# VH-VL binders against q17rb8r558to768, part 39

Target 1, 211 residues: q17rb8r558to768
Amino acid sequence: TAELSHLTKNVPIFVCTMAYPTVPCPLHVFEPRYRLMIRRSIQTGTKQFGMCVSDTQNSFADYGCMLQIRNVHFLPDGRSVVDTVGGKRFRVLKRGMKDGYCTADIEYLEDVKVENEDEIKNLRELHDLVYSQACSWFQNLRDRFRSQILQHFGSMPEREENLQAAPNGPAWCWWLLAVLPVDPRYQLSVLSMKSLKERLTKIQHILTYFS
Below, E stands for the ipSAE of ESMFold2; O stands for the ipSAE of OpenDDE; V2 stands for 0.75 times the mean of E and O plus 0.25 times the DockQ between their complexes.

## First folded at step 20 (VH-VL; framework fv_romlusevimab)

Design y4 (at its last read DockQ between E and O 0.87; V2 from the best seeds 0.80)
Fold by OpenDDE, fold request of step 21:
Structure y4 (fold): chain C 211 residues (1-211), chain A 119 residues (1-119), chain B 108 residues (1-108)
Amino acid sequence: as target 1 above (211 residues)
Amino acid sequence: QVQLVQSGSELKKPGASVKVSCKASGYTFTNYAMNWVRQAPGQGLEWMGWINTYTGEPTYAQGFTGRFVFSLDTSVSTASLQISSLKAEDTAVYYCARGPYDYGEFDYWGQGTTVTVSS
Amino acid sequence: SYVLTQPPSVSVAPGKTARITCGGNNIGDRSVHWYQQKPGQAPVLVIYYDTDRPSGIPERFSGSNSGNTATLTISGVEAGDEADYYCQVWDYDSDYVVFGGGTKLTVL
């Protein structure tokens, strides 16, 4: 019996694409199993489910992100357009199945806080540097790509004053990860990290590659 | 309130055809699938298939293809089951049942239509 | 094809608890719905998604589902509970709706 806000047992898993904290993830649901999953999530009041990419060794990846349902448009033919946004990251502990869709017992991921003042300073410097690189990368994109990204994901979030205020770190990092044209396996590796420094380092590496 | 009202009992001879209607009210007809369930005398429930009430696309369970046709008249929120070339073994009560488009629970049922096929 | 197995009959004295089982291979991986059908009447949904109770259904009706067995439990059985009970699942492998064979509950 998990609290609605902290669902950790038998979490329904939508196996599709990568999802990230704070990043909108609109879904077009047409398969019966996922129609059912969404309907049940609403009926039970949780209005949440996990998103994971498929895995070759397992049904789905070991890490994912919870999606919060903001709105559901049920179409007359049974399909649905689901407006969701990324919530907490999680690690899969146990896999199951219900009504044809995957379920999981999960544990939520939160960043490990850095307490040392020198480390915090260094982290801030790295953060600001990578943010600048991200801005530069985005500005140098072709207009059509930039427009597509803005339309789908919105604008890149601004820098935060407190880098460690949110359990998932700065929102712009996830936005950037979502829009970068990298392999889902790489994105997954970043999603699984509990160190902001490590995430920033990985992101910086990607940006350098595309520069 | 939600209500499914089916047409009356039918007595037919072998080889004839019958059309059972199911009129829905109290809800948006196209928001739910319509299922058909057969129950032979003294037997259990048997799922026949369903029809998409928006698109009109029918899906038939195995054993209910060919002679069985699901149809709609959306203007009057009515689903229909037509059985052609009736056989004695078609003698049963036929139910329409509302369900979601995800093969979930049947929350509302028609009162049933008895079809008797006798020579 | 997926098969649901129910006992043909269950007898219970008034005021006692009746348990009707529905067996299926890994049925716990499927949501089970239960219907009550009284003689000459249409089925009525009494439990859906293993444990949920529709509005108007008494709290005496409850459901569970685990492993290979789903169970409909009727506590404080009344004469009016005498009926046939059917379990139902969605076979997501074939996209068929499957009913159990039904259980006749007799109140002694």
Scores: ipSAE 0.902, ipTM 0.956, lowest interface PAE 0.5, mean pLDDT 95
Fold by ESMFold2, look of step 20:
Structure y4 (fold): chain C 211 residues (1-211), chain A 119 residues (1-119), chain B 108 residues (1-108)
Amino acid sequence: as target 1 above (211 residues)
Amino acid sequence: QVQLVQSGSELKKPGASVKVSCKASGYTFTNYAMNWVRQAPGQGLEWMGWINTYTGEPTYAQGFTGRFVFSLDTSVSTASLQISSLKAEDTAVYYCARGPYDYGEFDYWGQGTTVTVSS
Amino acid sequence: SYVLTQPPSVSVAPGKTARITCGGNNIGDRSVHWYQQKPGQAPVLVIYYDTDRPSGIPERFSGSNSGNTATLTISGVEAGDEADYYCQVWDYDSDYVVFGGGTKLTVL
């Protein structure tokens, strides 16, 4: 049902790694609590759960990304192999617990669209510059590293004709952030951004550092 | 049609052994754990532990780590509970119950096997 | 070792509503399953994951769980509902299954 895809209350949270919109996030799960969490999400039809990194002050970070379950294999030896992809980003409003796993009340995040023609022009100019820098960085990687990235994350998404069509902005931005060896503080900061301009500026700064 | 059919009731002397069997049908045996639950006369339900029907690895609750052995014969979809060195306090109804590997609900139960230990 | 507390008995008149409680520290943070056991019979699952009802269980059986109390509610109680009722949770600190002590429902 469509209402099961708009969860905001008592959302199950897997506390593990950074997840990004549109980026695959394959999981290998041994813990019974997460096996239970995933089994229930399938039984109820929601087929999704939140992913957050751990936090020393609050058990898990204030921002995360929903993971959509594409396929799951519950193995009898206690392992679960879960094929997911990132969906909507969210802010954590309240924290809870169920059967030993974390839960949250959440608020979904979307980029704020720019409507001013001058701002759109500047945004397109910045996007094309940073996209070119990203392509150059990727093309100049040694073959071993490029192959590792392709194996784990897939190909870099093609740039999109309408930069603001998707509520999270261009998919290539998220792919690049998932691939780049960046400081966890940058990871979380970028996930929380509602401005495509700020995201592109941050990516540009990171790419310049590696040039 | 999921069914768990247990072996018949037993009368035993202290110090003897007993083996309670539980034959499963109507589902893929290795997709669910088999739990054992004890109910002494006039008392409540007590979880004894479970056995992973794929690996054969048992997990015993506190107090059931000694004389109690869970086993399988997967060729006939059967789980068994063996109790050695029987004591009078072992007098109870013993149930098998199917459950998920995540310690969830027991959706199907055997009919129970009464074990009576008397001198 | 997580403990569940149930009243030993509850009495209710036919046609009225029975409420059977299951107490535990922060039980609202756990999924509660309920079983009905009639005399001389095996337990039967009647509610799972706090509120879900298995196929074949009448709609008059319902459950709730919040704070320190889970409740099995049976509306329109019938003589055939006389049974012992057990709640169950997973004690994830010990990886054990825990049952409550049971509640005998008497229909007067």
Scores: ipSAE 0.701, ipTM 0.871, lowest interface PAE 1.4, mean pLDDT 91
ESMFold2 (binder alone), look of step 20: mean pLDDT 95; pTM 0.964
OpenDDE, look of step 20: ipSAE 0.854; ipTM 0.925
ESMFold2, fold request of step 21: ipSAE 0.598, 0.696, 0.679; ipTM 0.835, 0.869, 0.860
ESMFold2 (binder alone), fold request of step 21: mean pLDDT 95, 95, 95; pTM 0.964, 0.965, 0.965
OpenDDE, fold request of step 21: ipSAE 0.900, 0.900; ipTM 0.954, 0.953
ESMFold2, last read: ipSAE 0.631, 0.647, 0.657; ipTM 0.837, 0.844, 0.853
ESMFold2 (binder alone), last read: mean pLDDT 95, 95, 95; pTM 0.965, 0.963, 0.964
OpenDDE, last read: ipSAE 0.900, 0.901, 0.900; ipTM 0.954, 0.955, 0.953

